# Miniprotein binders against a7ua95r516to809, part 85

Target 1, 294 residues: a7ua95r516to809
Amino acid sequence: ASLSLLSISDLVPDLQFIFFWMSNAIEILYFIQQKSPAYMQTIELMDDKAGSKESLLSATISANEEAMTILEEVIMYTFQQCVYYITKTLYVVLPGLLDCNPFGTEPSSEQCRRAAGVCVCAVCVMPEAVRRVVSVFQTTSDLLQQYQVHSEIQSQMFAYLFFFTNVSLFNQLIDKGPARGWFQRSRVLQIQASVKILLDWAKGAGHNHLAQKFFAKFCSTVTILASPPQQLSQMSWKALCAEHPSLKPVQLHRILTQYQLMAELGPLPIWQPSSEDEAYIYRTVDLLESFENH

## First folded at step 6 (miniprotein)

Design ff12
Fold by ESMFold2-Fast, scan of step 6:
Structure ff12 (fold): chain B 294 residues (1-294), chain A 85 residues (1-85)
Amino acid sequence: as target 1 above (294 residues)
Amino acid sequence: DTYEVIIWIRGPEEAIRKLAEEAIRIAEEMGAKVEEVVIEEKDGEFVVYIIITGLTKEQAEELARRIEELAKKYGLEVRVLIYEI
């Protein structure tokens, strides 16, 4: 019940210790990988007895393999702990992104801050709810930079965080959206604006490719909901599926069904999948059920 | 290369109608397409969203500047969001 009171700032000291250990383990691993060939060559050039050089080489190989395995485990563990702490904080703040109104946010000293590195609007104000989400990502970026974590691991971290954010937002929008009024036309436009502010931050941070890849499902959903009803009704089921490849047919069908019920813009045609499409939809549902049970 | 512009206007109906008509006129003169106009009423206040596509970044920024000036003239609250498509 107290999870909403947790702040990313409160977790920074713990995260700093974990990032510190992760960075050290990574540096030691790379040192071993880079220096190992030179040591093996030094052993090879020894003037020692026939058996001594060979046994020393074997022992060095075994010791290096054991050390690398342990370091990889430490890196994996610390990476998982960072992800756990960060995603736990994200989970608490993400629903606010779906409830805020970037257009109607009242100006205040804190809320008058610019949208992360991209020029948005003549009078744009970042809502506090969006700022909280951006702060989690920015703090993560700052810690990765402070401890000089290799760019590949940084990319893996943000790939996971974006994937988590995408899934969390998608699930909340689909499961809670109708009850919360999020499918109303004005509300969807507000959500779209909030998402664009978040994506603009990601682009400014150098993560545009990762954001495009891992937010695809949620972005497709918002795009559909923000589309004019007349435009959607003119598209065939095949065209809708082709336009939104990140959505499973069953997910797309659910979104369109809920949209028709909640939009209240007049009666919309019911999209009828072909027999082949229906078979594919049901096969997808069966596959997901099997995966969730194993 | 093309940008989407969403214009959000809040205020009394008469003033909103004048600003919305002017905004649409300016956008169309720039060769833009008006995709949709969403109107919402709450407690006697009106909110209008105007969705415009087909503008370059420079044209979108010019549209936003002109809309801000008109909003001040009519005493309306306006927000303009610009996205790359």
Scores: ipSAE 0.312, ipTM 0.734, lowest interface PAE 3.3, mean pLDDT 77

Design ff14
Fold by ESMFold2-Fast, scan of step 6:
Structure ff14 (fold): chain B 294 residues (1-294), chain A 85 residues (1-85)
Amino acid sequence: as target 1 above (294 residues)
Amino acid sequence: DTYEVLIWIRGPEEAIRKLAEEAIRIAEEMGAKVEEVVIEEKDGEFTVYIIITGLTKEQAEELARRIEELAKKYGLEVRVLIWEI
């Protein structure tokens, strides 16, 4: 147990407990919001005996406001705890997504036809590294569904998880990519395939809009790196900035510099930044992304 | 809407060349554009990535079926991934 890898399945009992209380708090809050107006009206329709009606209305308003505030704090606390444990698990499994080769994965569940010792697959099976990431998201979805957490809270949860995943993958690729060989042409195509498998899961789970919004930076990075040399060399700096607005100038410049090197496009810079962007590019503090979402 | 097809082939250089040429021919006959061909040699094994765009979903799936048939004929390992662009 002390040497075991952190797994989402190991956290399920703790997450079930937190989701249970979060769901209960949400239901109580919605009940108060829905029923409070009707209850207040019944008080207003009561006989006013010695001023007790006004006192009761005032007390009821105060009590409802206090109850809603407490429930909102409980919901926020439990939400933050779920996010903490889930993202801690994601952090451990995410680097594997950048290192895996989805094309070298042999399908085991639905038939891989083998002819003369060669495996030919009708559908590529999800690599284990990608499956580990998807399992975290799927388990989260299952728990939200099991405890009937309202769709708005579910959307907020996945928004944050996708935001965290985006920042984590982007930072790892930019910071560690050169040393790990992740910018090599074949490796980028492998990363692109893994990312598309992950995004396909998100679409199937009903989170396509959130994935498009919160994976924008990492997806832009992968899209640029996976672009054919003939196509990318025809794009101006201005055009690339317009197509990839999620990337800061210093980030785009770093990505294009790595691309030029790995695609062997010569020693001279192909993509000349604007004067305004050039001034900003030399500030290294903007290279990596923050996990804070303000 | 158009789809991107990524064909991954691994095996001996001579057999890969034949399959790759056939795959490109079939794609071009279907009106597709071959965007890029990436060749990697590692551990004495050749791997080829072919990126194709400009096909409908049905055309992309048909291309994949034909490529899988050819791979069996040449005794090569192949994977075909299809994505909406």
Scores: ipSAE 0.483, ipTM 0.819, lowest interface PAE 2.3, mean pLDDT 80

Design ff15
Fold by ESMFold2-Fast, scan of step 6:
Structure ff15 (fold): chain B 294 residues (1-294), chain A 85 residues (1-85)
Amino acid sequence: as target 1 above (294 residues)
Amino acid sequence: DTYDVVIWIRGPEEAIRKLAEEAIRIAEEMGAKVEEVVIEEKDGEFTVYIIIEGLTKEQAEELARRIEELAKKYGLEVRVLIREI
């Protein structure tokens, strides 16, 4: 069936409104934190002719605490709303990243040279499907800059967006990959190229550390699947676990099983789980990742 | 630094085989290792990926130039991607 594609551009006006409120709430919270001590000091130094100084101090402390609690809730709510709308858009465009072919996409004249109708490139060409994903991240970055959102909150936003993207891509590849042909050798190379384009964008945007941390599971999966049979067969279960600590035993076992099936390596796995991991290989409840951050 | 070259070729099987054999020979002459060859067939048309590792930047650029000449000779669609490893 035909899938209706959401555009991040369509959400910009709504996102601008939410970012505006979030930014304002952050500024008000900062103002109260910075100015409250000075105001309290002026009350404390006041001449208490009416006998109300203690009541005024008590009332001011209570009002200040209540205001800060409300602002923190507003900041959290607006942050969650931004994440909700952005991830809803990402969820629609992310499967396209697994189906596109950077090698078959026509390069720009700036990146490649042409001779007699053939093209050579020093850089992977960004397919439209990858561009849609990058556009979501770029628009988010632009909005955070436009509303001067503090760098710490920007980092938290991208941490969650990368976490969401990682979980979504991993789950799609593991759950739907066999039926959609994504484990074919050529398709894995195409996926690896698309992922590199996305990670290169993250590095250029100053989010390399976050990308390395939050894409670890999906990157490990793609790295294993893209390994040549002769190289992968040289690695023990213990070596693979050590190199890919983000993968759970059941996940690693499933990936290796799919690799054997697609590479036609035979009926028995050559990678033997440790005795410690053996009990957990059959825990299907742990196969797919949760969107809950742990 | 060391570089990989991914050569993507599309066209008729016979023409691809000739280009691929010459590309592999050129890479081996440079002391590079052919890491993998991936072949995909759809509707009688072939697409081949040749992954070559262990090149310097200059060797990768020279390999890409020579592959371009071979693509002209055999009338094939070719993309060459140079990656730093």
Scores: ipSAE 0.412, ipTM 0.770, lowest interface PAE 2.2, mean pLDDT 81

Design ff16
Fold by ESMFold2-Fast, scan of step 6:
Structure ff16 (fold): chain B 294 residues (1-294), chain A 85 residues (1-85)
Amino acid sequence: as target 1 above (294 residues)
Amino acid sequence: DTYEVVIWIRGPEEAIRKLAEEAIRIAEEMGAKVEEVVIEEKDGEFTVYIFITGLTKEQAEELARRIEELAKKYGLEVRVLIREI
């Protein structure tokens, strides 16, 4: 298919078809797993007329195992196809989330109080770039609900999508952030507000636990970059590692170096790692995250 | 509480910068700490973002009104928005 059709809306008909097959395969697999023991017991309790009961049991076991294998393959392939197309769409829209301003547009009357021509807002407006990301997650949620996909599969889907989003955002920020100005304090505050909109969506959708788990690295990064200089400069290397266990030493070092540069805190590092921690600093190969689960 | 003051302005760049400088002064006189100021230009329209701490919601709204009054003195067309962050 054409790359020009990367909108989640354009993928809905194809995704509906894939979710339909995935849901049906899951339900059939579940039915076989639940009902097979009872059926086998029924066969064993029957009178062995014409001496074929043992052959019937063996044939039934073999047929069930073959059917389960085929269903598991169908579930795996349909799940992988959904993930492929959804993450491909996410990859295109995610950089926009880092490069938008939730404070840059006039709010709707529903979100803000107007007094004497001045609008006062309690919440950030959802930028178009953030809306595109949320639309991908919302459409995925809607399709999983529409086809009544089992809750465990829904959790696996969002775990993977949040993992992918976290890795993509983290890698984009670390790799391209300096060139794009994303480490400037105003930009970090904008990114923090945009991420909060995304996390609030996840909470509303019932995925708060998954979001907290799989966004930990990116959230730690944004939290550090948004920290006041007084607070951050008083923390030891060990304290920072303890508060941000999702960050590798080389990643934490890069983040703190960027923070020091942007906050103009002076020429010397605010913190010094132990000799053991230093062994892992400056390794470029460990800086960016892999999209493959370890 | 932390507030973002967003000002959309059309007019000469020099007058806009003077408005921004005086808005910062007014905020500080009201007891606010100005954390950051960002001025962006796009297609002849300027957007000034002022991030402040130390004001109540009522004080932030009063700041917005004073900025609008100041803009009228400079002959500038402005929209002012206060956001709690």
Scores: ipSAE 0.000, ipTM 0.257, lowest interface PAE 13.8, mean pLDDT 75

Design ff17
Fold by ESMFold2-Fast, scan of step 6:
Structure ff17 (fold): chain B 294 residues (1-294), chain A 85 residues (1-85)
Amino acid sequence: as target 1 above (294 residues)
Amino acid sequence: DTYEVVIWIRGPEEAIRKLAEEAIRIAEEMGAKVEEVVIEEKDGEFTVYIIIYGLTKEQAEELARRIEELAKKYGLEVRVLIREI
C-alpha cells in the first residue's frame, strides 16, 4: 500500500501540472530576456523632450526587473516541487536496488500475469527493483520532453536526481550494509551490475557525462568492494586515494575495514592512512553524505 | 588476459562441487590455466570464484555459456559473470 501510494505513476497528473507551469514561466522569462533590449531601444528613440520619456524608461526597467524576479522564483519553486516529489519516490524504490539480483534467469510467481484468461510467465530482462528506478528516470525524461523544457533545465534536473541517487545509495550501503550483508563480495557484484543498468540507461538518454560525474562516489565504493582480495592487497593507501578521489579518507578507511572483515583478511597488513588523514579517519560525523551540501 | 568467473548457484553442495570441477575442466580444455578457486556459502546460496588466464574475452564468454549449459544438465540454475582483472 505504501509503495503504490508513492508510485511515480500516481504522481504523473500532479507532475504534469507542475511541469506545465514551470515550462510556461521559463518561456515567459526567455521572451522578456530576448525582447526587452529591443523594446528599450524603441523607447530611447521616442521624443527626446520632457521627463515622460525618462519616466517611461525607468518604469519599464523596474517592471521588467520585477517580472523577471517573480518568474525566476516561480521557476525555482516549481523545479523544487518536481525534485521533491520525484526524489521522494526514488527514496522508496532505491533500497531494492541493493537487494536485487540482475543475474537471475528463473521465473517467479510475481512474474506471472493473466491475459485473455491465459497465464503468461515471463523472465524480466532487468530486476523489478531496477525497473522501478529506471521508470522514475524515464517518466521524468518523458515529462520534460512533453512540456518542451529547456535542455539546460533538463540537465540541472538529472544532475540533481543522479546526485540524490548516488548519496542515497552510498549512505544506505555504508550505514546498513554490514547488517544487511551488502559488503559481501558476491552481493557487491550484483549491486555493481544493477548500477550498470542505470548507467546504461543514462547513457542512452544522453546523460552519460552527468551520470559519470554524480555517481563517482558510489561507483568507487562498489569497485573497491568488488575487487578480488589478491588484487586489492597489492594496492597502497596512497594508490587507493589516487584512484578514488571522490571518497573522503574516513569513507575510504571504513570501506577498506569492512572489506577486510568480510574477506577474512584479519591477519594481513591493514592499509595505512597518511599522517594528514589519521586525525580525520575516525570522525564519524563526516562518514555519511548530506543531501543538501554536496 | 586474466579473468574471474563468478558463479551464483542454489542447490545441493555435491552437485555444486561437481559443476565447479567440470567448469575447471572445460576452462583447461579451452587453453586456460586456473589460478584460484574459492567457494563461499551463505543461506543455501553458493558463490564460486574461479581465476583463469590464457583466454581472450570472446573465449571467456564462451566458457560462461558452456558452464550455463552444463548447469542445466545437473538440474541447477546458475548465473555466471566474467570479469577482467
Scores: ipSAE 0.245, ipTM 0.701, lowest interface PAE 4.0, mean pLDDT 78

Design ff18
Fold by ESMFold2-Fast, scan of step 6:
Structure ff18 (fold): chain B 294 residues (1-294), chain A 85 residues (1-85)
Amino acid sequence: as target 1 above (294 residues)
Amino acid sequence: DTYYVVIWIRGPEEAIRKLAEEAIRIAEEMGAKVEEVVIEEKDGEFTVYIIIEGLTKEQAEELARRIEELAKKYGLEVRVLIREI
């Protein structure tokens, strides 16, 4: 069995166990935060021996701080384990999103009207490859809901998963795109449609703001590649940089170079960076993004 | 709203390009701005992507029906799909 056969459903029992412990640690932390003030007030109100009360209060504060530190470490550890297993699964299914054709699948009658062989659909139908990616996110959401994990931790989880997805897709498109034909105009349109399905899921799940923030680099890349030649040829380098601030100048230059090579209308007017921008492009050669965060 | 008009066609390349040109003309007559046209060939099957802006959903549906009828007039077997992007 290879890693390409790994399914999110195969990890559900392990994830349930980890989410169970994470949820319990969060509940205990919450209990201590809520009950500690009342308990300390009780100590403060007992007798009038200031020295004895101060020593007991100090010891209670120290013990509570120690307990909270341990619980925060447990929460962080279980959070990191969930992220590890989920991103491991995502890594296997994400390349399929760049290689599928969402226009090749006939939509269901519930989503689209059909008359005399013409199919009209306001929404792109989800290909199997996109469904595999969405299933990972949906299963994560379901588990977080099942174990009643607080919304702030849910937001942190999806922030990281979107960050990971963004870096993975961007790196694959930039690194492998030319060899796999992903920079061809028709392929870019297919990728754009697949990405929209994924982003629509995120919006429906209540994570639109996180998706906009953490998918910015990959979305900017797809937007540029899917832009009509007439539109891009009218924009200056400075205007393109301003419209796509998530892209490093070296990344933007690489994308535009690939775009120019595959333009259907032939050679486009040269995008000419300033001398300062050119120096920066040549000085900074790193095209790929790091998975490093904290 | 931006729509992708996707046409799946089997037939001679010249007839397919003529159909695409006529589809663009029809879209423009309906008030659409045609932003891009992309043609892909695989195993004798052509896929034509027409990206249009400025039409309502109902107008896009009408465009699809007109393209279908135009294809029948040219003797081409086609499937027409409309996707909102």
Scores: ipSAE 0.230, ipTM 0.681, lowest interface PAE 4.0, mean pLDDT 77

Design ff19
Fold by ESMFold2-Fast, scan of step 6:
Structure ff19 (fold): chain B 294 residues (1-294), chain A 85 residues (1-85)
Amino acid sequence: as target 1 above (294 residues)
Amino acid sequence: DTYEVVIWIRGPEEAIRKLAEEAIRIAEEMGAKVEEVTIDEKDGEFTVYIIITGLTKEQAEELARRIEELAKKYGLEVRVLIREI
């Protein structure tokens, strides 16, 4: 139920604490990297006391290396903790995105302005389900900004969050789609519009490059399923593989088979895999994506 | 450029068919060629798909506005999506 859902806002105090520690560790690491050379130069300028100067240099190098290793471990640990709590929240809210309608009216939805490419004329309303997902990303962005986390770490965090979102949505669509009616073309167009709202948010937040990279599989899936039957039926297997390289042959085959059934294009397969791809499809049972090992 | 007009409608089937016919007429009046028309119905929700050629992006946006105005005249609540295919 909605009453049992833990929102991202309920985790903000805990996340603030973890981001605080991560940010401090990053700043200390940066300070050591910047100031260590100056300190080493200071030692080099000391009196030429043979063993004493060499001992101080060796001790400084060892202490610097140890401190940097510890800070890197702290940064990694706090990063992993942030990702864990954020993705745990995303996991709960993401399925709602596949069931919502940005072209309908929902209580507590926000109006979205027209976005280039997806909606030319229709006024898209941000469904509550999409708003919940956007809120998780926005809260993450706000915390990274509040604690002035280095842009490289910000990029790595959103890379993982987009990767996680892509895998979660793809797996949900493939696994539950037939039972939920998500392969109906009318529903796919609604899903496409909802995903576009997320992608537009990512672009506005400065993460367009990451969103394009890490949402490629789900976007390819939705693009194929949204295609008019007359357009898609004219494309060869080879052409579809070339246009959608993020999809594994077994995944593309499942998607096209579902499309053919839903569009009532007859019982004989229209899209014939190459002999090599057909052999691969028969050898693998893995349709779903792993949350591990990109 | 080729555009697909997608119209989501709830209402009586007769009114929906009339709206679809008028939408086609408006598109043709604007200089579009209508390539394909499909109507799906599932659980009382109708979706009309109209594939057109011959319009610019600005003309396609104007077509969507006219369809929304026409639906208002018929007392129907609709959502219109125009997408380039």
Scores: ipSAE 0.433, ipTM 0.795, lowest interface PAE 2.4, mean pLDDT 81

Design ff2
Fold by ESMFold2-Fast, scan of step 6:
Structure ff2 (fold): chain B 294 residues (1-294), chain A 85 residues (1-85)
Amino acid sequence: as target 1 above (294 residues)
Amino acid sequence: DTYEVVIWIRGPEEAIRKLAEEAIRIAEEMGAKVEEVVIEEKDGEFTVYIIITGLTKEQAEELARRIEELAKKYGLEVRVLIYEI
């Protein structure tokens, strides 16, 4: 009987009402912006027989400013409510992405055209856990399109959702990964496959630029962890910092330490922090990301 | 313009070894590098991951097609994923 058991599909009716109000508020705001200049120009052309032209113009400007402020507040409130409910749903489904195995997932006959034991299409091996995450994003996209929400607002929505997903996945991997075995070589390859499936969805949906921007930290982490030992051993600390600027020194150090343990590598001098970064590898307060810093 | 290919194979040890050896041979003949082979054993079942780099998209897709033929020949479960690096 708990509301926490509700899927994204169960939230659609409530989200529809919120998107309806947001779309209408945006359209009214746009109407005022389009019509206000013409109306003010009309006032300027009127006969000022009573000395009231300036008073009418002033009153019109004040009324329009008040109306626009109220509409902007409605848009902001409805936007924040949508983000709240969608991210609450995402929070429940995201941990499953780190535990699933895309390679071991049986492709459906509708998803994969290649029979007899091989599938080269990432979509064909989408696990249920990844599908649950994609369903939240797809439902959001469908609702934004259904209610004809302006593309700028759509981009802001997906920016927030991708930021939230990135922080959630990064924090879970770093904080819980050692205990869950997620840093084992095979597990990292499974996580990389799941991430590729998610990013392929984002590209297909027209959000590739936002995904590249807001998933940078988690993608850098997975890229490093999935790197073959010979390839990673040829990269210096400086080179890794240059290729992965989203990672803080303490984060990069933790990732490399986990890699070294799981790949059974001996000490490698090339991964020594620069003298400037040495102090920062022990700043545990900077290890995990905040959901509030954006 | 270079791609990474991850070949995943599951099954009994002997059949996996034969498929893996042929897959590695094909990749090397195409000028690719075999970066890593990750092996897991669970309850007598083997799972093998073969990480291959140094291929163009077309070459990676051709490797995947040839692996499909080998999978049919040996009756093994095989998955191939291709990543742009």
Scores: ipSAE 0.497, ipTM 0.837, lowest interface PAE 2.2, mean pLDDT 81

Design ff20
Fold by ESMFold2-Fast, scan of step 6:
Structure ff20 (fold): chain B 294 residues (1-294), chain A 85 residues (1-85)
Amino acid sequence: as target 1 above (294 residues)
Amino acid sequence: DTYEVVIWIRGPEEAIRKLAEEAIRIAEEMGAKVEEVVIEEKDGEFTVYIIITGLTKEQAEELARRIEELAKKYGLEVRVIIFEI
């Protein structure tokens, strides 16, 4: 657990200013891009009474290019600042998603009923840890909507946030999973339920396509770990690699090794890479994913 | 709209075996597929997860209702969570 007291709510006032500047810069850039061609054409069609038409056109082109460059820099800077602060908050709350139990969470919705010790919910019960993660995404969505940020920029922001979340969750599961017991069968089912709740939020928010694209690696990992032993034992190494192309061979091998240990599949190795694949696996040292986006 | 039902049961081995066996029987009788049964033992107390697919919303709610009746009979802690697939 982090000792950080920073929450997304604490960042809202600062984020509002940054979103304000970003939104305004985007609108000004869009206006210039839309109106500039018409204005340039007007200059070109003007009667050159004093022989100044070429000078005016050249000056207008130069000024327009300089203004657009400055606006693009402001947009990139403010976008990067928003992403920085939002991902910093996400990083603090994400480990909780892997460490919570949705099945042990008390229902609070009108869609749930309780009788004789049975809790039945027509909708997923969201643990506090998952709610903290969703709160970061929801606050981001609210700010984008409040400042009327263009849908394309909104999609770019969520693409990056989902990319960051995917890398963070995958790295934590692979690096800390064995020590934390996260590869135990029951724990994987809890993680899968938490992930389904998070993905349901993304679908409801209109970001299903982005979530499918940018959560692929983590979702593949959870899918493998949540698979029944009989199903996985019947699949070849080649078939597993083909079904999970987002996973590097070394990552897939680590996941299957942990699955075999936790599922108590016996002493015989079930998943055998080819001699060529085996050589590649043991030469590779890049187990964890990079947060760098090139 | 197809729904997944996860039945979570916690308690002593004897009682949960009886509830789990009945729950599986009911689900199969309803034409549902039992995808997996995960059993965890901790300090003499068992936790069982039963993953069931192939149900409509109405069938999932009916399964949950029947599980409520069984939970009352066996005095076990049970959670039934319904996910839309």
Scores: ipSAE 0.292, ipTM 0.717, lowest interface PAE 3.5, mean pLDDT 78

Design ff21
Fold by ESMFold2-Fast, scan of step 6:
Structure ff21 (fold): chain B 294 residues (1-294), chain A 83 residues (1-83)
Amino acid sequence: as target 1 above (294 residues)
Amino acid sequence: DPKEVVEELLREAERLLEEARKALEEGDFERAILLAEQAIWLILRAMYEAEKYGTDPEVEEKLDEILFKALQILERAEEELKK
């Protein structure tokens, strides 16, 4: 058993310790920020010589600045450690999301209504692969709640986790998708449904705004790939760029090329890049996304 | 018959979307969101069934149209709930 094969549950004890220290550092920092003005006022109101009073104020300012700097460093370090272990676990489970079939398992008859012999149940059974991804996010949420981490830090953590997930999924789809058949429309629809389960979880957890912001690139990609040939063939390059501003020209061109191949739209290119975009569609260095936050 | 499966899923999705629209008009935004999300799931399943087993271009166009309508109802309900 390697560390990369451990479930998120196996990391909980170590993560609890790190979250504990992060939460404590945040609380102490907040306390200093709240109480410093009152203490400074107390010094200001003292009946004393100007020189002595000024010296005490200067010393208090310096001490508070030093303490706040140390606490900010502790918060940053513990935050980065949590993110490191959580994203390492995510990276292992995310490929499964691109390769599962959320439509494969039918709900039990008790939960599924039948109309003319057809199951019309609007309740999905979460695939194991999607459950593993959701479990990472849910465990993170549970730890943030358990240690009463400030909401702003919680939002920052999920912003990064969603950013990481979007980059990971996009890069895997673009880089490995052709060889794995992931650009076939039936597979794209499975991916879209799996992503919907993940985004629905984010919405329920109060992170809808962050999810919409940070999943834009991957969502644009699956939206294009899921489009019917009749609809997509009627759109110009300029219209597609305007509709999907999160995609770089080289990324959009790669997606459309794969779509044209999979949909068997003939040998002639249907979507022609603009003159301004021509140079950029051949810059392969810009094809895959960076995991560094830009 | 794949066409019957797609048609039944679409009928249920349309029913849920009409209920979502009514909930939206009545100010029950949480119910509108729930119903729209359920409709979207059925639409995605119908699209998968249509793609897997084949369908007419007319049915594909109808599926995309109803998905667009469902997403618009969902977006409107979510915006109203945030107010």
Scores: ipSAE 0.520, ipTM 0.827, lowest interface PAE 1.9, mean pLDDT 82

